# Ledger of designs, part 118: VHH binders against q9y6x5

Target 1, 379 residues: q9y6x5
Amino acid sequence: LPPKLLLVSFDGFRADYLKNYEFPHLQNFIKEGVLVEHVKNVFITKTFPNHYSIVTGLYEESHGIVANSMYDAVTKKHFSDSNDKDPFWWNEAVPIWVTNQLQENRSSAAAMWPGTDVPIHDTISSYFMNYNSSVSFEERLNNITMWLNNSNPPVTFATLYWEEPDASGHKYGPEDKENMSRVLKKIDDLIGDLVQRLKMLGLWENLNVIITSDHGMTQCSQDRLINLDSCIDHSYYTLIDLSPVAAILPKINRTEVYNKLKNCSPHMNVYLKEDIPNRFYYQHNDRIQPIILVADEGWTIVLNESSQKLGDHGYDNSLPSMHPFLAAHGPAFHKGYKHSTINIVDIYPMMCHILGLKPHPNNGTFGHTKCLLVDQWCI

## First folded at step 3 (VHH)

Design s9 (framework vhh_5j56_2)
Fold by ESMFold2-Fast, scan of step 3:
Structure s9 (fold): chain B 379 residues (1-379), chain A 130 residues (1-130)
Amino acid sequence: as target 1 above (379 residues)
Amino acid sequence: QVQLVESGGGLVQPGGSLRLSCVASGFTLSKYSSYAIGWFRQAPGKEREGLSSISWSGGGSTSYSDSVKGRFTISRDNAKNTVYLQMNSLKPEDTAVYYCAARYDYEGSYLLDSKEYDYWGQGTQVTVSS
């Protein structure tokens, strides 16, 4: 029987939550599996870019989902997370479910993972749910487990996405221990439900399960606002994305716009596209705008208004607050092994190895994840 | 303090039209606003459903649920600090209490997800019946 893999994402699960809160179900999962304490995500540290990096192994400039709001200068198309179903935006890469279906003649299943309800290179996940935030975790889990047990060709790759703790992280901020404790306990209970369901269905011992996330969360404040309207009149540019990374499309000379922005606030960096730091791997794509503004951690860019957001992400990917974790269990993984750090792009080639797929060219390094796997030596 | 007040609900026959209004106070709506407005509905015995949103991001993004796409249109009048939902070709299934909600306008969050909205109006009843 071919190996099987279930990839689970809890959106916005900051790595250090594992040290600051109790997770009895997740700790039982880790005890018989592996833990990567920090996953260094891609810049910008937002939902759609990082979810697509997990399943393609590519930096944003290569896979084309460069933000949750973007503009393509060549085609003049606009994208937002509320209008994500145009295949145009997703076609610059081949996600693992497409490779799984085309290369191995196996099925894929998806409960809400970004991109899985879109035909990419004319291939859509064999089983999927159209994105709807109102659908419960239990319904998503019921569908995934049904498809894992009752499919022809067999489902060998499945994904499950859940919006928490990101939504609560934005609402309460990660420093609200009372509210975050309640939210994180509910997530741990959902992990317990997941493991119990897999055990009851006889899937647990033969299924590889990865639990991860796309980014972390940092505390924001009304005392840490950057008012863009005080820097430059809105008639001089079109704003493509606002905070904490603003994407600026000039309507006048680019240098003039840059000069108006560059000294406006000590709490943001202003980059011409060609000056964006190489370490971000965020330059070589038509969807990256001529000027970007990068706010310092915990600072919010606004347009002459207050912000009610108490938590946010999107900041510099070197910040530990932006990092998620990765935990895994199954026949491919060691038991009781702890690893410090991998890059989020490393997850894709590891998953391809587990499934016996030939990875498309990618930015991940298989060597970084070798120590997690029973069939490898980590030298 | 942010407040939202819905109006324009009422009784309409199947195939008819209604325009709902949402008046915002405590923040200013503009094409460069920091806030997004969403319309949601809840019918008796059913979960709250996201219908449409309007935000500034991506050049003035709008979104629609599949159940209302092509029938409902969201718009805003910044001078009146008001968001509208134009509802056409109404069906008995559209009968519900309609809510206006506001959230900070940023990328990385699902604009039809009611859990992400911090401010809610009290609702306005729409009944589609002959």
Scores: ipSAE 0.000, ipTM 0.325, lowest interface PAE 12.3, mean pLDDT 88

Design t1 (framework vhh_surovatamig_d1)
Fold by OpenDDE, second read of step 4:
Structure t1 (fold): chain B 379 residues (1-379), chain A 125 residues (1-125)
Amino acid sequence: as target 1 above (379 residues)
Amino acid sequence: EVQLVESGGGLVQPGGSLRLSCAASGFTFSDYAMSWVRQAPGKGLEWVATIKQSGSETDYVDSVKGRFTISRDNAKKSLYLQMNSLRAEDTAVYYCARKLYYWDSPLYRPEFDYRGQGTLVTVSS
């Protein structure tokens, strides 16, 4: 039988939640599989970019999803969560579900993973659900497992996406122990439901399952605001993305705009596009605007009309608060093994290996995940 | 192709000394932390020692501290293990191992991606 892989994402699941809260079901999952305690994600640490990095192995500058909100100056197109269906935005890379179908004549399935309801390179997942936040986890899970179990050609790769604990993290802030405990309990219960469903269907022993996330969450406060209107008139630029990484499209001379912003706050770094730090791998794409503003951890960039969240993400990808985790179970993985850290782009070559796919050129390093895999050497 | 070739093993009496060597090829030796691991008869692999790329930092399993010294010569692409005050429990096949790269990996983390064929060290009276 061909190997099968289910990739599950719980949006905004910060890595240290595992240390600070109880997860009986997830811990049992980990006990029988592997854990990567911290996954260094890509900059910016936002939902669409990082989910696409997981399934392409590419930095954001390479796969072209550089933010949740984007603007292309040549085509005058806009990208947002409410306007994400144009293949134009996704076609700069080939996600693994497309590769899976084209290389091996297999089927892929998806339950609301970003980009899965869009034809990419004229290929769409054999089975997919259009994104709808109102659809329950149970319904998503039922569809995914049905496709994994009954499809022809067989579904060998599937994705499952869930919006928590991100939404709650934004609402309550990650430091709200009472509310976040409740939210994380529910997530653990969903993991329990997932495992139970797989066992019930006889998939548990043969299906490789990865449970991960795209980013963490940091605590924000009304006391940590950066008001751009105090530094520059809004008529001098177009705002493409706001916080915690603002994308600035100047309407006047770029240098003038830069000079007005460079000293706006001691808690914000201002970069010309060509001066963006190399470690971010966030420079070589036309969709990255001429100037970006990067707020310090926990600081929020605002305009006078802007509202504030109690938690947010998108900050420097070296910050632990931005890091998710990865757990995995199945015949490809060891049992009872814990690993400290990998890069989020490393997941792609690992998944390709598990599925027997030739990976497209990517930024991941297969060697970083060898210790997780039973067929690879690692002490 | 990555190659690691161990040498220097042999039979030695308790309290004796041996010096193991590892010749590396097929990769930029100076870019990687290197380790020694060992496998005793009937036991699994055990981490012994790690040395950082520059050689400025080392770490050891507790049982060999004060007795074993790991060193390297990056110009010669060589790794060494000086073993003094050898004990019967040190009997094992010793392997040179390349440490897997991680941006935040401590030296004692036993994660490796390549190892040699090993050299046998037997400590017996």
Scores: ipSAE 0.024, ipTM 0.374, lowest interface PAE 5.5, mean pLDDT 93
Fold by ESMFold2-Fast, scan of step 3:
Structure t1 (fold): chain B 379 residues (1-379), chain A 125 residues (1-125)
Amino acid sequence: as target 1 above (379 residues)
Amino acid sequence: EVQLVESGGGLVQPGGSLRLSCAASGFTFSDYAMSWVRQAPGKGLEWVATIKQSGSETDYVDSVKGRFTISRDNAKKSLYLQMNSLRAEDTAVYYCARKLYYWDSPLYRPEFDYRGQGTLVTVSS
């Protein structure tokens, strides 16, 4: 039987939620599997960039999905709802489902993972759902399990994406114990449903399952706003992305725009593109704008407005609040093993190993995940 | 290039109704979620309502839920805000805004890249 892998993402699942709330179903999953307590994600700590890094093993400057809102300076194209299915945006990397389908004639299945409804290098996921946030977790799960059991060539790689707890994290903030407790309990119940469904269908014993997330969440406040309109007139620049990382395309001389911004707030750093810290790996791509503003944790960049947002992400990837976790169960994984930290780019080469695929060149290090795997020597 | 032109503002008594309109040009209107934001005298901008591209989903600030309805007509490239049961606290300049594209952006998020010149709504006896 060829090895099979289901990759599940709960968007915005901050790693330390595991320590502050009860997850009986997830804890049972971990007891018979593995837990990585922190996954160090890529900068910018946002949904599209980090979901694409998980499946390519690349930093954002290398895979080209550098933000949730983008402008390509060479082609003059804007990333928007009208062209987010344009392969142009996604073709700077080869995601694992493409590699899976092109090696040994295997199939892939996808329920809403970013990029899976796009033909990338002329290859679209064999089975997929067009993105629609209104589709229930149950319907996504039903489709994925149907495809895992009823496909030729066999589905060996499947993905499932869910928008919570990110949406609630933004609305309530991660420090709202009452609302977050309700939301996280519902997610744990969905994990219970997932395990139960796989067991009922006879998939559980032979399927590798990874549960992870793209980023965490930090508390924001009306008391922590940076009003960009107090720094610079909107006529001087085009705004490509706003908060907490603002992407600025100057309409006048770059140095003049930089000088208007550089001392405007003690709670943001202003970078010319060439001065962006090397540790971010966020510089070498035409979609990274000439000036980038990075807000301090918990600060929101606004345009002369209040913000209803009580939680946010996108901040410095060294912040523990931005880190998700990774849990896994299945024949490839040890039972009851706990690991401290991996990089989010390490997930891709690990998944390639489990599936017997040759990985494309990537920024991950297979050695970082060896201790999770039964077929590897952990020294 | 991108233009948003609001109309329909005016003086109305408490408990009254008013309908705001916004005419969009210079971009593919049906590709963007649209918002209404307002600025009360001496206050900053406040997000009021957002509607998705197709009109399938809407969200509102809590103070206007059940009283205001956002809608759009993609064929006419127009955005609307039906305001019922108006209160003195609703007095503000109302701006039509094009929502900044953002995959996981909640509808209540007031981020926008363009706004119009605004239309004044005064609720007073």
Scores: ipSAE 0.156, ipTM 0.605, lowest interface PAE 5.5, mean pLDDT 91

Design t10 (framework vhh_8h5u_2)
Fold by ESMFold2-Fast, scan of step 3:
Structure t10 (fold): chain B 379 residues (1-379), chain A 126 residues (1-126)
Amino acid sequence: as target 1 above (379 residues)
Amino acid sequence: EVQVVESGGGLVQPGGSLRLSCAASGFTFSSIDYYMGWYRQAPGNQHERVAIISSGGSTNYPDSVKGRFTISRDNAKNTGYLQMNSLKSEDTAVYYCAKGYRVERYGSKTYTFDYWGQGTQVTVSS
């Protein structure tokens, strides 16, 4: 019988929430499984890029989803959260559900994930839901468990995505203990519902389950704004993405735009594309603009306006506030093992190993996750 | 204090037109972080989004109103509008103006909004 894997994402689940709030259901999950305390995500620390890195094992410059808003200089196409269905944007990589369906002639199922409702390399997830934020967690759970139990060929890879705690992190900020406590308790209850449902259906003992996230959250403030209009007139450039990483497409000479921006704020780094730090792995793609502005943690780039965001992400991936965690349970995983840190690109080759798939070339290192797995030698 | 006040509702005949207004106070619709949207609710139904506009002027409409409704904003007056043309009986609802902000919700077919007005009644009947 082929191994099965359910990959669950709670968007914007900052790793240190685990130390500052109580998660009785998640702790019971971890007690008989594994915990990675920090996952170092890819730059930029945004939803679309990091979710696609989890399922491809690639840096953003390699898989092509370089932001939630992007422009391709070669084709002159613009991507936004309102027109994400064009396969062109997703075709620079092969996500794990495509590999799963093509290598072993198995099925994949998606109760949502960036890319699963798009045909990528002419292959769409065997079962999927079109993205709709109004669909309850319970309906997503009902669909995914139905597909895991009743599919031919069998569903061996499945995803389940939930928008919280990201939405509340933006609205309240991560330092709002009262509101975040309520939100995180609800998430822990959903984890309890997930485990109970899998046990009730006889899936729990034979299913590998990974619970993870794409990024964290940091506190923002009206006192920490960078007004881009005070640096440069809007007629000099086209704005592709704004905050906290601004993507600037010059309408005049690139050097003139750079010179207007480079010393505008002590809380923003300005890079010509060629000068973007190598550690970001954010340079070698036509969708990365000629000038990139990177705000310091907790600073918001604005256009002569106020911001109501009390929390945000997208910042430097070395910041612990940007890091999620990973917890896992199932026949592939040790019980009661804690690991300190992995890279988010390491998840893909680990998942390929669990499913018996040959990974596509990727930026992950299997050695970083081998201590989590029962069938691996851990030094 | 952050508020929105809807106005312009009324009784119109099928095929008629109506323009709704949304006056904002305590914030500005021109802010890059803000989105303005119109939602409607008929008795017993959930709130249905009918239009959204970003600070940059990008708009989105469901198929049920696309081509008939136009959302706009006047930043100088801090007021949003919904121009409704070719009205149908099924457009009968209380219409709410909502301030929103960007949330990165993979594929983001919807935005996060707070409903701060009491709404304005639109009735399409002959």
Scores: ipSAE 0.014, ipTM 0.238, lowest interface PAE 6.7, mean pLDDT 87

Design t11 (framework vhh_8h5u_2)
Fold by ESMFold2-Fast, scan of step 3:
Structure t11 (fold): chain B 379 residues (1-379), chain A 126 residues (1-126)
Amino acid sequence: as target 1 above (379 residues)
Amino acid sequence: EVQVVESGGGLVQPGGSLRLSCAASGFTFSSIDYYMGWYRQAPGNQHERVAIISSGGSTNYPDSVKGRFTISRDNAKNTGYLQMNSLKSEDTAVYYCAKGYRVEIWGSKTYTFDYWGQGTQVTVSS
C-alpha cells in the first residue's frame, strides 16, 4: 500500500486571513492535523515562481520560472501570460510528479497546478487537465478523486489548484473586509466539500492532504503609484515585467539606464543584477534581466497611467503580507500541532519523504519540517 | 468611475461584416494593468468569450471566431474595436464589452474587475 499525497493550493491565501476571518471547515481540518502559521515564499512572490518552488524545492534562479512574464536573452524566447506550453521554460528543474513517475514507477494526477500540462524532461503528469480557468472546483475535485481511486499504476501524488482568493484579492484588496469575508467563506466551504468528498469515497483516513498557497496579498492604492515614465524615456529600454518588480532590458549602456532610475522614487529600490540582495536568491539565471526595480509594499509601478489594482503581490519575501500558510492532515502528520514558520522550498523534501522518493538536489531543509511528521523526532 | 460603452451593433446578412466599438472612461487602454474583452450571449446559451486584448496588444480568440474576428485598440482615442468578418447565423448574439484586470494565474486570461457595457445586438439573417 504505497503512501498517497494530495497537494492543494488556494492561490493568494495570505496567512493573516486565518486570524481575521472564521474558517470552521479549515479549523476542523487543522484540529486533527498540523498548521504552519507562515510559509516564507521565494522572491519574487508571484504565482508561477512560487508554485514551481513548492514542487521542486528550488529558488527561482535555480528552477528558471523567475516571473510570470519572462525573456531569455540567450535564446530570445518570450514567456507571456498566455498558456505557454514550451517545455524550455520548465526544463531547468525536475518537479515532484516527474520524480514520482520515473523513480517509483507510480502515477501522478493534476488538476491545473502550474506546469502539469507541460511535458517536462519528456514526462507529463500521468493524468492531467489542460489549464482552463472556467473549470469549476467541483470538476477538478471530481477528476482528482476519480484518479486517486481508479488508477493502475496507482496515483500516489495528486495536485489541485484554485485561483481564489487571489483573483478577489486583486479586485477588492485584502482590507475590504465585507467582500473578502464573502470570498473566504466560499473558500472555506470548498475545503468542507473537499473533506466531505474524500470521506464519502473512503480516501480520508489513508490520504495525506496538504492545503497551502503560493503567496499573500497587500493593499494597493491610486495614491501609491510610481510613474516609470517620469524616470526614463521608453526608447532607452525594453520592459519585460512591470509591477511590483520591474524587469528592465537596456537598449543603451546599462550604467546609463541605472543612473536614470536609481534615485527616481523613494518607494522603489533599483538594482543592477549583480547587486540584487543575496537573501533574495534572485541573480543566477539568464531570465533575470540586467536591471531589477523592486517597489515598496503597497506601491504599484505604472507607465504614465492609473492602475485599478486594489491588491497585489510580488513584493519582498520578508514581508508577512506576502506569506501563505500550510495546513496538513493524514497518516504522516501529527494531530493538533502548530508550527510557526517554514520556507516554501522546505515543502518539496518533506513531500519526497512522505512518498518515499529520493529528492533531487534542492534548497529546502528537511529538518525544518520534522516536527510535523509522526515518523520523526523534533530537533 | 470606470465605464465602457458599446456601439456598432445591427442587422447584417450572412457573409457580411460589422465593426463594434468600445469607448472607455475612468481608465486607459495603454496601461499594462488593463485587459479589454468582447463576450457574447445568444438566447439559450452561456456567455462566450470572443476576444481578449491586453494593453500591450496581445490577443486571444476561441476557435469559433479565430481568423474571422479581430480585436484591436486605439490608445489615443481610448477605444477598443471588434472587427467581425464572414458573419454566420451562429454569430447572432448580444455582444458585451468588458474591462478586466489580469490576475496572475497561468494559462488563461481572467477578469477580476467586471466592468461591463450594456450590450449591443448583432443579428445575422437573410
Scores: ipSAE 0.000, ipTM 0.241, lowest interface PAE 11.3, mean pLDDT 87

Design t12 (framework vhh_8h5u_2)
Fold by ESMFold2-Fast, scan of step 3:
Structure t12 (fold): chain B 379 residues (1-379), chain A 126 residues (1-126)
Amino acid sequence: as target 1 above (379 residues)
Amino acid sequence: EVQVVESGGGLVQPGGSLRLSCAASGFTFSSIDYYMGWYRQAPGNQHERVAIISSGGSTNYPDSVKGRFTISRDNAKNTGYLQMNSLKSEDTAVYYCAKGWRVEIYGSKTYTFDYWGQGTQVTVSS
């Protein structure tokens, strides 16, 4: 029987929620598995970039999904519709489900993980659901478990995506204890449902399960706005992405645009593309614009005062508020082991090892995750 | 303090035109995370979407109004518009302006609207 892996993402699950709220079902999962307390994600700390980094092991400049809204300077294409099925945006990397399917007699299944409904390098996930936010967690789980039990060739890699707690984090902010408590309890109940379903179907003991997330969440406020219109007139640039990382395409001389922006607010950093800090690994791609603006944690860039969001993400990936966690259970993983931190790009080579796949060249380091695995030497 | 107010409704003959206005107060339509939408409700029916415009100017329409209705906005006036041409009796409804945003979710066409106007009546004469 080949090894099997289910990768589950709860979007926007900030790591320190685990310290501030009770998660009885997740705690039982961790007790018999492993916990990585912090996962250092890639910059920018947004949904599309980080979900693609998890399944490719690459920084954004290498896999090409550099933001949730993008413009490619060479082809003049725009990516602003999340239902855009153009493989062009995804073809700069090979995600793990594609590699999994290239092995003889293996299938992949997907319940709405970003990219899984797009043919990438002429390969689409063997079983998949088109993204639809109205589809319940239960329906996604029912499809995934059906495909894990009733597929030929067998499904060996499966993904499951859920929009919470990100949606509520944006609406209420992470400091709203009452609303976040309700949302997080619901998520813990969904984790309980997932474990119970896998046990009922006889999958639990032989399936590796990873529960993780793409980023965290930080508190925003109407008192922490950066009005870009106070810095520069709209006629000088085209806006490709706004907040908290603004992507600026100049209509005039780049230096003139930069000079108008560079000292406009003490709460954002302004970078020419070549001056973007090396630690971000966010420079070498045609979809990264000539000027980027990076807001300080909790600050929102607006064209005029207009933000309803009480929570946001996309900020500097060194910020603990931007970090998710990783929990895992299954025959590949130790029981009751806690690890402090890994990089989000390290998940891909670990998953390749578990599935017996040869990883494509990537930015992850297998050594960072080996202590989680029963078949590895650890100190 | 945050509100949208519709105006420009009225009585018009079949085949005629009307322009609805949506004045925003306490916020602007210029943020990339915001959408403006027009919805309508005829007696006995659920609210239905008529048009949506993004901060970047991208528009979307159902087939029932596509080619007849045009949504636009004027950021300097902080006002949204719905230009309605070739009006039919079936277009008779209360028209609502709404400010919303799209949750940051892959593949979603779903929009969340938290600020609604009180509506303006459009009647297309028999």
Scores: ipSAE 0.019, ipTM 0.332, lowest interface PAE 5.7, mean pLDDT 88

Design t13 (framework vhh_surovatamig_d1)
Fold by ESMFold2-Fast, scan of step 3:
Structure t13 (fold): chain B 379 residues (1-379), chain A 126 residues (1-126)
Amino acid sequence: as target 1 above (379 residues)
Amino acid sequence: EVQLVESGGGLVQPGGSLRLSCAASGFTFSSYWMSWVRQAPGKGLEWVATIKQSGSEKDYVDSVKGRFTISRDNAKKSLYLQMNSLRAEDTAVYYCATRYEVTYRSGDYTVTFDYRGQGTLVTVSS
């Protein structure tokens, strides 16, 4: 039987939550598997960019999903979380489910992972669910496990996406211990349900399972707002993305717009595209706008209005608050091993190795994850 | 035709109290989250308070917590804001607004406001 892998994402699961709350089901999973305590994600630390980096092993400038809101000046197309189905946006990279289907006579299955309901390079996941936030975790899990057991060609790669704790992190903020405790306990119960379902179906001992996330969460406040309308009149630019990374398309001379924005707030950095720090790997793509504003951690950019968000993400990827974790269990993984840090782009070449796939050129380093794997010499 | 008609504003001294009312018509009031938003002279719109359809969940901007209370009467299709211990900085036009939360695939929690009418002016001055 070919090796099988289930990749699970709980959106917005900050690594530090593992130390501040109790997760009995997740801790039992880790005890017999591996834990990477911090995953350094890509900039910007947003959902669509980081989910696509996990499955391509590429920085955002290379895979083309550079934000949750994008504009292409040549085609005049707009991308958003409500308008994400045009293959144009996704075709700058090849995600692992496409590689899985094309290199071997294998199938892929998907429950809501970003991009899996879009044909990419004319290839869509063999089994998939169209995105619908109202579909329960239980229904997503039932479909994935059915497809893992009852497919020809066999499903060897499956994905499962869940919107929490991100939605609650935004609503309550990560410092609301009472509400976050309730939300995180519910997630731990869902992990228990996942393990129980896999055991009941005879999948648990032979399936590789990765539980990870795309980013963390930081506390925001109405005392930490940057009013962009106080810096510049909206008639001078088109706003492509707002907060905490604003993407500015000038309607007048770029230098004039830059000068109006520069030094407007001590809690925001203003970059011409070519001056964006190299460490972000966020420069070499036409979808990155001519001027980028980057708010300091916990600061929200607004347009003459209050922000309802008590938590947010998208900030500098060097911030520990932006980091998720990775836990894994299965025949490919050691038992009871803890690792400190990997880069989020390292997940892709590791998954290719587990599945026996040749990875497309990528920004990950297989050596960073080798100590997690039983078939590798950890020296 | 969706209509929201605010009332109850006026001139009040610092430390005083006012109760704002909003009469809703043209939509199923009981199916909507409702909010109060305000606009101080020369400033932008500021969200003040929100209440869930059932009245079970309430949220406030930090500057009014403990001083303002939002409530609703679904049978009367009315929204209220009880304002106590008023301060000069509470001076604004207050708008009744429909609110709904949209959770996107990105997980981004977003709040949309839609309001009608001219609002009700609250002036806190000695």
Scores: ipSAE 0.020, ipTM 0.277, lowest interface PAE 5.4, mean pLDDT 89

